# Miniprotein binders against a7ua95r516to809, part 211

Target 1, 294 residues: a7ua95r516to809
Amino acid sequence: ASLSLLSISDLVPDLQFIFFWMSNAIEILYFIQQKSPAYMQTIELMDDKAGSKESLLSATISANEEAMTILEEVIMYTFQQCVYYITKTLYVVLPGLLDCNPFGTEPSSEQCRRAAGVCVCAVCVMPEAVRRVVSVFQTTSDLLQQYQVHSEIQSQMFAYLFFFTNVSLFNQLIDKGPARGWFQRSRVLQIQASVKILLDWAKGAGHNHLAQKFFAKFCSTVTILASPPQQLSQMSWKALCAEHPSLKPVQLHRILTQYQLMAELGPLPIWQPSSEDEAYIYRTVDLLESFENH

## First folded at step 12 (miniprotein)

Design je86
Fold by ESMFold2-Fast, scan of step 12:
Structure je86 (fold): chain B 294 residues (1-294), chain A 86 residues (1-86)
Amino acid sequence: as target 1 above (294 residues)
Amino acid sequence: SDEAERMALDARRMIEEAQRLAEQGNHEEAIRLLLEAVEIAARSGDPYLLVKVAITAIVLALRTGDEDVIRRAEEVLRRAKELMRS
């Protein structure tokens, strides 16, 4: 009986309240932006027989600045509250994605979109851990649509949610992965399949560009770990850096070292950076990602 | 016009009084004044007075835990938005 037992559906009434007031504040902000120039022009063109024009113009500028300040504070406050509730729910459900097995229950995305009857049945068989994450994103999308939140704010919301998801998954995999067995090839392939379900959802929801941008680090990590030894052995350190620019040198080095140490795959190729790259790796100390955008 | 200037002054005074009443915890009377002020603000021709009424209602709703105050603030906001569209 704690907050960690709450599903996203349990938070919908609180989220509806916050989205309602946020949507209204945004609408009023756009009303000001639309009407302000015309009204100020009306003041500028008035007869100034009483000397009141300068006073009215000054008062109007002050009123505009005051209204803009308060509305921006309200929008920021409500946006941050929505993000807080949604990411709190995500934080609880995301670790399950690293432990679930989508194989045998995953439909082909192309076939699913074309064969509605089969697609409906197959979608219902999505692993529970993945379904819980998708449910959080879908509920957020539904609420943004219900309250007609402008597309720019919607994009900012999903940019942050995808950023948060990427950082959470990457940090958990890198920090806890060795101890939890998550670097084993069979587990990595399961993680890769689960992440593909999230990316496919994002594409279907119109957020493909944001998903590609903000999931790049975790996707690169999983792609490397899922690669057969033959394919990785054909790539130099410089080629891997070029193909995975989202990974810092220290992160790439850690990933390749873990890949090399996997006993289940037998002896693996040894990736040794050039003297130049090795110096660069040891100058870069940030292994885990920050939840704050720099 | 002189009438529009008078309406602007009346609306501004009513909004300030509503804010003062809200600060004193008299949310019922504050919202009643905001509903009156929104009609006068619309007649003034000053869009910032309608905006000020709407902002005051939003802030009251977000600061209160009282469902009745929230419902009535929503009513003020709905009326202000209706007048903004006209």
Scores: ipSAE 0.682, ipTM 0.909, lowest interface PAE 0.8, mean pLDDT 81

Design je87
Fold by ESMFold2-Fast, scan of step 12:
Structure je87 (fold): chain B 294 residues (1-294), chain A 86 residues (1-86)
Amino acid sequence: as target 1 above (294 residues)
Amino acid sequence: SDEAERMALDARRMIEEAQRLAEQGNHEEAIRLLLEAVEIAARSGDPYLLVKVAITAIVLALKTGDEDVIRRAEEVLRRAKELMRS
């Protein structure tokens, strides 16, 4: 089976195939782990000549190790294939989350703030771009549940998907945000509302702890950028570092610099880096996140 | 028992031959042998032979593009799992 990137719906048959075989490999691994000790004990307790019993036990241990090794390789391969194609699909749909308007129109900052606080009574809808991201996560959850994949493996899958999403969104916002106008207050409020929809989905799906852990950097970034100027200008560099520990000094410095530009603020003494951070605010190698670092 | 030992030897030879055929790209003959091997592996009393049949079927299904081979691999796996639970 060849996977495509047309949409998550187009991948469902291929993903069902991979999840089916992954689930079966996991089930066989579980069978071995549960039944192997009993079978080996049966051999050890048999009335037999010592040499023959030792040979059978040795052969059984070798068979167990060989089976475990192959099953672990199969599970890893199928897990990596699922992650690879799901994340490729996510990468295509994620930029839309930064450009969509969950309020249906381009509302004023007052209307955006109101809608975010009262979603039921305000213009706050799930944009198509957000729906596409949610459908990738929902389809993944459905497939894991349909094939009864162990909860720890489900957690590993969503940990990686949330990690990937966080890195993708953060890097796109920091790298492309200035040119795309994403640091403008109205756009930041729209991004914040869209992210809240995604986080609400994660909470409803039982993944709140993973979402809180792996979205910390992007959430910190959006929270700072969405802060009113009168409020943010009262927070010192040390206070911002304490409240947003996921942000590296260079990242916080870049965010504050963009905020100053968009809000038409001059340099603020309160945002001067602490002496211990001053050496790190220009480390360009630390600005963007790596998809390989956890 | 002597019969169980004979069944174990037969099953192991069939599985090894199926693996060789699969490596050669002869997936149809490989799965045919696995369908025969699953019953003999069960009669051996060695659960690791049923496990080996199941693993070989999973690997073959993941490598092959042949829908008939995949369908028959699912049959092998289903039967192996039934026998593993009994």
Scores: ipSAE 0.713, ipTM 0.925, lowest interface PAE 0.8, mean pLDDT 85

Design je88
Fold by ESMFold2-Fast, scan of step 12:
Structure je88 (fold): chain B 294 residues (1-294), chain A 86 residues (1-86)
Amino acid sequence: as target 1 above (294 residues)
Amino acid sequence: SDEAERMALDARRMIEEAQRLAEQGNHEEAIRLLLEAVEIAARSGDPYLLVKVAITAIVLALHTGDEDVIRRAEEVLRRAKELMRS
């Protein structure tokens, strides 16, 4: 069965199919790990009257190695398929997070609880764009729980989903942000509030450590852009680089340049890099992040 | 026993033939053989033959577009797991 890209809900039957077979492959792998030592001992304790014991043991070792190899390949294939289709859905919904306004009437407590127990401030609502992103994460979590997938594999899946989300949001903000007004202070504060909803969901789901690790670049970017001018003007280039190690020098310089350009009061008295810092910046060519990690 | 050895040989040949048929795109005949092979594999007393039947069914289900083949692959897997726990 082929997966479609309409919404995460539309993918649920196809994802259930893939998770079902992945979970069963993991279960068979576990069965082999638990039973093979006992079976091999049984062979060793056999009476070798026909000289067949050594051949049987050799065949059993070969069968074990073959089974383990194929199961690991099946698990990796199904894992990659799930990640691929979930991230394709995220790719479609993530740009909406940068355009939405979470400030408005108080959200209903029922809606906050359905979205993984996320508590939002009294002046915030969960925009539909944020709800769609949370829904992708929650549906993934539900499927992993439904098929009793081991916690280590769950962690690996969310590590990649958070990595993908971070790269997508960062690239969208850097590439399209200036033209779409996303660097304006009011817009940045809206983006910050929306991202907090995602991070709070991750914390509630038991993935706080992964979210902190893999959202670091985008969070640093939003934190800088939301900073008061007085605060940023007090920091040296070296201090800013130290506070935001996830950002490459060229990325940090670009963010600060956009911050200055969006100032309503004209040019801000923000620190300026030295000639030495400029030389260091020129060593970094890639402004946007790659989705490929090899 | 001689019977168990014969069952093991029969099961192994049936699984290998099912894998060959699956590789050629004959998924319907492949799963039919696997449904027969699972019972024979159980009688052999070799747990790796049940494992091989289960793996072959999983791989076939993931690559086939045929809903009937998928349903029968689920049946093979369910039966293999049941026999593994016996």
Scores: ipSAE 0.726, ipTM 0.929, lowest interface PAE 0.8, mean pLDDT 82

Design je89
Fold by ESMFold2-Fast, scan of step 12:
Structure je89 (fold): chain B 294 residues (1-294), chain A 86 residues (1-86)
Amino acid sequence: as target 1 above (294 residues)
Amino acid sequence: SDEAERMALDARRMIEEAQRLAEQGNHEEAIRLLLEAVEIAARSGDPYLLVKVAITAIVLALQKGDEDVIRRAEEVLRRAKELMRS
């Protein structure tokens, strides 16, 4: 099968298997955390006629430590496997979000209402590329609910998926954007509308706080690029840095350089970095985001 | 009781043997022992023995062995959880 045909639905059986065992490991971990103090107290209150109480308590503490260690390793392993399969699928479908036109597709009020809640007609459109991304998040949410995974673990999962999505979209836009024409104003407005659909889905799913936190860099980038030339030209470098603290100086400089080129604002440097930021602008190692940290 | 202490020792030995068999790749015999060990673990009154059976079943299933082994690991886990709640 081709990469163009890759679907999250193809991975559902593998994900169901992993989520099932992860959910059970989490449940056993919580059982131990809840039961352990009461059981140890039972041992403490034991009639110690045989002198075996200290030995039993020691053995119980050792058993608790061993069980907790193995369960934490199992939970981490299964969590990482789920993330691996889900992000592999996301990586394939995410570039399509940057290349679609939500204003050119027919509105689907049913899909828009489920994903966004309440929306105006012009922005109720969900392109196929956006639907594929939303489908990955929705399938993940459905599986977490199906296997009754605790909300804390669900939050950790979506925190990582949003982090991954943000890094992937930001890196794609910065690295491939010039060649793909993604920095053209009309294209940026399309990207902004597509991202809003994704963020509205996250809000409807109860993950608004996580989405706001982990999409900050990409949202800042799109917001700057979508700004009218008259408005953006009136902002100083210092003001832009203050308004977009998620962007590194080299990232902000690259974004503004592309903006100046696309808006045809002449060859004059409009936004001058502060003397303190100037050194960081030439650090190309800081341009693209790493997938290793959140 | 003396009987509960004997059950605890028996269950521990069976679980350790199941883990050893699993490490050697004998997943079918490992799961067979776990199915027997879960009932004895329950009679011991030590909840950590039931936990150890459950953990061993999960680890065995995640090694992605034979479909029959995975199915029986699910049976062991379900039984262990039932006994943990009782």
Scores: ipSAE 0.712, ipTM 0.922, lowest interface PAE 0.7, mean pLDDT 84

Design je9
Fold by OpenDDE base, second read of step 13:
Structure je9 (fold): chain B 294 residues (1-294), chain A 86 residues (1-86)
Amino acid sequence: as target 1 above (294 residues)
Amino acid sequence: SDEAERMALDARRMIEEAQRLLEQGNHEEAIRLLLEAVEIAARSGDPYLLVKVAITAIVLALQTGDEDVIRRAEEVLRRAKELMRS
């Protein structure tokens, strides 16, 4: 199937398979971790018949280490496979989030149309483009809960997915934003509203801290771009750096330059980088975020 | 007991053979041995043999493309987990 047609619903059977085995591997690993100390202690308390105890203990330790290693590899492999499939679906739906007009009367999803009544649930009132993104996260959450995946692994999964989402959205906004008009105030306000819906979902799902952490760069960018010219023109480079520490100097400089062009502002000396940052604003290699640094 | 020790040895040999068969790509014979081994392992009273059976079943399920073998691996895993909790 072409990547363009890939939906999260199409991947559910494959994801179910992977989550099943991942969850079981975690459970068995936990069993070993909990039972091994007691078992080793039992061996230690046995009568030492001519050095057999030490040999048995060593063999048991080695066998446990091997078992744990295999299980960790299985967990890592299955985790990576889940991330791979889920991020592919995100890659398809995330561009729609930047083009979304949450204030427009978008037609209700086909699923909500089949319900004879106007469903006023948070999902039904959600713009379609936002709903598609939320559906990926919600499906992931539901599967993790269904298979009772350990909470730490759930947190790691969402951390990565939020990281991926932030990098993808940020890079698209910085790279394509000027050409697509996403830096226009009206469009920025639409993006801000769409992201708020996503963040509200994350909060409701218990992932508020992770969402705030990993969306910080994209949110900072949108916040700057949404700021009125009268307000932003009064903020110094140093003040903006301090308020938006998630942005690298080169990124902040790019955002401000594009804002200036969009708002038809003359040169603003107050936005000039400090002498310390002047060398860094030209590091174009640091402009876009990398997917590999997670 | 001497019987429990014999059962433990038998189960261990069966698991090792299943692992060899798995490495050879003979998943069907591997799963057959695991289905037998899990019951013998349980009777031996050695919980680590159950762990080995479970791990082998997990690895087998992830390596096979055969739905029947996967289903039987799930059965082995379920049984092993039931016996671990007893």
Scores: ipSAE 0.574, ipTM 0.869, lowest interface PAE 0.9, mean pLDDT 90
Fold by ESMFold2-Fast, scan of step 12:
Structure je9 (fold): chain B 294 residues (1-294), chain A 86 residues (1-86)
Amino acid sequence: as target 1 above (294 residues)
Amino acid sequence: SDEAERMALDARRMIEEAQRLLEQGNHEEAIRLLLEAVEIAARSGDPYLLVKVAITAIVLALQTGDEDVIRRAEEVLRRAKELMRS
């Protein structure tokens, strides 16, 4: 079976293995940091036996530097391996988020509708595509907690996963959105609702700050596409740039052009870039974000 | 002491040999040496020799595909950590 057929559950044993060894490497690193000063001081307090003390100090410093270097390499390697497996799974499941309908099918149970008092069952549906994405984040969180990985490393992990998710979703929406019909307002509202489920998960997990930082570009894009034509047509280019600082001028221009076409506002752009922004747009050929943290 | 110095020298040589075997892909022999080296490293009184044993076991476990070698690497790591905290 190819990686595209693997769920996060299929990767749990491999991830447990990697997290186990990463956690142990971190533990050994902390041991060195805690014990090294005391051991070095013990050597410094020894009687100097014609260079014996200096030789031991030099050897100890070298041993410390070597151990720290190798442990840092092991921790980085295992961190990158975890990121690789997790993002590989995310890459496969993320496109489904753009095609799903979180508002669901009309409730088939009258008990559900009556108990709710309103049509809450449709809004409360978590599509399978969204559930798969949330499952990846939740499994990652559970593994980090199981192996008691330091909070700073947990934060670095989710910073990268949110960065990756944002880039993946943004690139797919910009590159394939027009052909897939994703710029239609009804579809954008579905996408917005699905993304809210991810953001709500992140808030519940204690990662609200990271989610706000790393999802800004995709959230700005969806916000623009969900806006009524009348509201957007009243805003100047400068005002739109100020409202959406996470978007590059070329990205904002592409989004607005597609919005204009889908809203059937006519052939001429309502929003005109400044001379400086226009020059930047013409020079920039790469609209898509890089998966590399430049 | 002279005995501790001899233990340190022996442990260092065994660890270096284990690392060489790891690089050559001889994981079974590498882990056998590490299991022996961990006790000698402890007797040396040099905490960095126990650290080197632990690190080598972690690296070996990450590089090997052999479940038996991984199990024995976990044993070496457990023992090294126990001795490091003594």
Scores: ipSAE 0.731, ipTM 0.931, lowest interface PAE 0.7, mean pLDDT 82

Design je90
Fold by ESMFold2-Fast, scan of step 12:
Structure je90 (fold): chain B 294 residues (1-294), chain A 86 residues (1-86)
Amino acid sequence: as target 1 above (294 residues)
Amino acid sequence: SDEAERMALDARRMIEEAQRLAEQGNHEEAIRLLLEAVEIAARSGDPYLLVKVAITAIVLALQEGDEDVIRRAEEVLRRAKELMRS
């Protein structure tokens, strides 16, 4: 009953309503941007007696500024409402990515075709938890296309959805990972495979650059944790910082500490922070990421 | 022309009254007034009056839960957009 109210399918009618009005507000904004210069030019080319031309031009500039302000407010409001409802749905389904096993699952063929879209091989191995996440992104893409929302606005929306997904997954893994066993090598490899399916969907949808940018922190974390011990032990702290610039010193130190513990690499410190980073590995206030970023 | 100036003044007053009615929660009367204002706004020759009608309809629809009022706001917007295109 109540759990079904959080599905993306339940929100489609409300989202269609919001996307419809957002699309129209954007269209009116573009009309103003196109027409304003031409209309103002006709005023400037008019014969001016008794200064009426100056008054009309001033009034037109004021009307333009007022319209632009209200339209930007409406677009921002509707954009934020869509993002709010979509991310609320994502919040419920994202933890499933950290618990699912993409190896040995046999999902339905119909759902595989709709969710995968990217490559034939993904159709056969997409687990239900990953499909739920992909369905949220696919439904969003479908709605943006249905209402012909400009590609720049589409990019901004997926930038925020990927940002939200990255922060949510990273925080869940770092905060709850030790207790949930998510840092065990077998679990990390499962997480890596699940994330790969999600990133492949993003690439197929034309959002590869956004996915690379906004998933950097979580991808760096999973890449480090999935590295073989012989490979990772050959990398210095400085080399890891250079390869994973999205990770803060405290975050990298926590990840490497968990890796060393789970891989049973003994008590000897393999990765020692640089002198300049030494003080920052204890900044626990910087461990988790904030959802506040526009 | 003097007629266009009269139409512009009439349209502005009607749109402002519709906005006041909408702010007071009288969405039904606001949309009725916008349906009259959109034609007068078009005859004024001022494209910003059509824009103002369209914006008012969008804002009203986003604040309204009544499907009939929303449907009528969509009609106002559709008509304003048609007139904007000439």
Scores: ipSAE 0.706, ipTM 0.919, lowest interface PAE 0.7, mean pLDDT 84

Design je91
Fold by ESMFold2-Fast, scan of step 12:
Structure je91 (fold): chain B 294 residues (1-294), chain A 86 residues (1-86)
Amino acid sequence: as target 1 above (294 residues)
Amino acid sequence: SDEAERMALDARRMIEEAQRLAEQGNHEEAIRLLLEAVEIAARSGDPYLLVKVAITAIVLALQNGDEDVIRRAEEVLRRAKELMRS
């Protein structure tokens, strides 16, 4: 079991294969949608002398339903396979984003060579860990463009990738953050800066609205943890819930408890849960997020 | 026409036989039959038969790790798409 870390570039041939067949299935689906009305009209206009018209119409409706069902299954299967390979790669590289320092970290000369053989380039100004994550998203975008995958399917794919990234980062931060010192203010500011690089990439790629939607939970968490003690101490539980609706009561309570500990603040009644929320904080099983969409 | 009805029936039988051959692991004969079926499907005037050939080729490629089978399935799909455009 050799643990050679697979880069996204190692998966490109497998992804090209899957995207190729997915793109073709979409094209065949489009062909049916374009041709079906004209063909049905041809049947409807034929002479019903032999009584065969009704049988042919029924057979055609059945053929259309069968074709649509199989093509939808093929598209779903290939979509899920692409997502599986891409998210498996993301899972490996995402934790590095929580430990990297974008403030004053100099990239290696090897990174500059890999980024087109020049010493000064955009990719050389971001930490290696952030570059690895961006490379996964950029490669996905490039493949979707190469195979001319419909924009709605592109949006669905990036929606899921951003959802996966958000859940992975949030769960890592909440579960492992205390032991790794990730709740220290200086570390949180580094995480915030790294996340901004990902969000800036998404904006440049035309996915700003999806990034804003699907990164909401992790961004809310980092925003709270990066808040100055003076500012955060003046906010009530109700105000924090209103500003961060993506966070569940148990999640907000855990974040604030950790903030109090790291900022060396004593117990503060101001961040006490409402009576309504208190039961959910202590009785819910949903501290960590599920990767399941529904 | 009567000829178109005969072609539609022949194409359907050939596609079903190709699927059966593929299931039994005779991919070479399945692909040969699909290439023959795609021409007859086009002449039938029924676009759903041409689509069924294309779907069969896509499924065959996705279910197989054999590079030769995949390459030949791509040939079937390419021909089906050419006929769809004409």
Scores: ipSAE 0.700, ipTM 0.914, lowest interface PAE 0.8, mean pLDDT 82

Design je92
Fold by ESMFold2-Fast, scan of step 12:
Structure je92 (fold): chain B 294 residues (1-294), chain A 86 residues (1-86)
Amino acid sequence: as target 1 above (294 residues)
Amino acid sequence: SDEAERMALDARRMIEEAQRLAEQGNHEEAIRLLLEAVEIAARSGDPYLLVKVAITAIVLALQYGDEDVIRRAEEVLRRAKELMRS
């Protein structure tokens, strides 16, 4: 039943079907890679007095190319189908992560500052919104393990899921954040704690390297927004760019502008863009991230 | 051997006929023929014929998706994989 886009559990039968056939296609591909050299060598060692050797070698090469083409097509198709269903579910549940409170009831700004200093509070309480996102990743991991999908394919799957999650969260925060109040310090600290739960899950699942790579932009954004005003106001534009290389000039400028507004700070000229970056600050096409992989 | 060559030819023709039957909507006869072809493919000694049977079963399951076709395609695939391992 693929009737619901809000629950990963509703998609499990469809995903099991797709993972089953993907796993089988991968297994056959490995069989070919393992047996092909030995079989071709057997043909090469044949006595060619009957003139059949060249014909058999040619037929074998053609059979190999045909099999590889179809298997790669099947694997690509099933991989894309899994990604489609999983990311569609993620897209619906991810915005909730930006609104949830892992510290329990909504605290005041001062209480939120103290609560964020106590990491055990975030570990103890996993909000339903965070649990829904973790459930999608865990279900994916369980299915990949159940069908014994090769670790390389598993890595590719989570690379894309983390990429998608990063882009979705970043775009939601930048585009809708001002209207939703997500740039307020208390909200940013809640978002930071929720993201830490996702990163901790990824580390536990053996995907720490992928999570560090693909969440860099969103993590940089949250880190800047969570910085104390005293610390952030002492950093130059050049220093911020160097510390957050995943952020484009227009993105960094937008984040700092929102930080000043939400922190109720006056103009701080120390965050002046370099002359080289000035032209790129107003390129609106670079503000939001693309869902297309690079 | 000439016997292995004849078996390889027979298996190839049976797989082609199964694909043709499937395209015509006769999935029942296509799968029956694939189950027969997998045994002959194994005896040919050509691992690519077993692979071709397995691929054909996967494609049938993905393209024609009803429960009966899927179940029978799984049977063909299971048998082909068993013979690949032996």
Scores: ipSAE 0.618, ipTM 0.888, lowest interface PAE 1.2, mean pLDDT 82

Design je93
Fold by ESMFold2-Fast, scan of step 12:
Structure je93 (fold): chain B 294 residues (1-294), chain A 86 residues (1-86)
Amino acid sequence: as target 1 above (294 residues)
Amino acid sequence: SDEAERMALDARRMIEEAQRLAEQGNHEEAIRLLLEAVEIAARSGDPYLLVKVAITAIVLALQTGNEDVIRRAEEVLRRAKELMRS
């Protein structure tokens, strides 16, 4: 059986198990933080008739340190396991996002307004490939909410997931794009629409800031490729670098080269970096992004 | 009180023995001791003994492949949390 047959739904029982124990460890950690000062104060205020107060306080401090250490290790372990299984699922479903056509299933504006007081049809007519990716994020959000995981840990988890998604999509597009036709304007516009669905989901989920930060590289790439030739031809290399600071010079140059190759009408834009920048942009080792497993 | 001090000593010994058994792979006996230890820890008046029982149960559940041990670990944790809130 192929890994492409696996969905996030197949991992839900295993993820529920891990999230359950992670949330309990977090809850015990917060219990210690809330109750420890009061208990320590109780010991300090005790009548030390037997001379044992100092020993009890020392033992309590040691117990606190041991508990905190083990809980932090458990939380870290379970967090990393969740991220590992979720990103493994994302790895399987993400390539489909680059090949789907969200425009083919889009209803008319009139039909959309008739269905609801405000138009929500873009969510209803989501392509299957995009739905699979959104499902992974939604299931993760649902599990975090079900087990009442603290918002800071939720933010850290989505930061990792968005970072992974950005790297995966960017590397797929740059490495495999020429062979799969993904740089053709029609395909780029489809990719842009699909990515917007993911970003809109993230905004609705309260993660807009994280999505803007961690999707910056892929979003810059798609924005450039979707730009009209007239607009790009008016920009200098320095101006393009300034507008897309998330892209390394070699990455920006590769994207612009692909844009020029796919342009079929009018004069092609010419972008030439400085002689110093030219040496830097040809460092092919810096072309693809590395995955982080932190 | 003398009874509370005895309960604290008993709970510590039971938790230490449960941890030792878990390290040896005897998860069934380890969780059985933790189920007994949770009530004794509560009677000791030392909240860190309840915390230690809860942590040991969490670690055991994550280490074991035995569904019965996991179910009992959930029971220990539920009871420990209930007693912590009281």
Scores: ipSAE 0.677, ipTM 0.911, lowest interface PAE 1.0, mean pLDDT 81

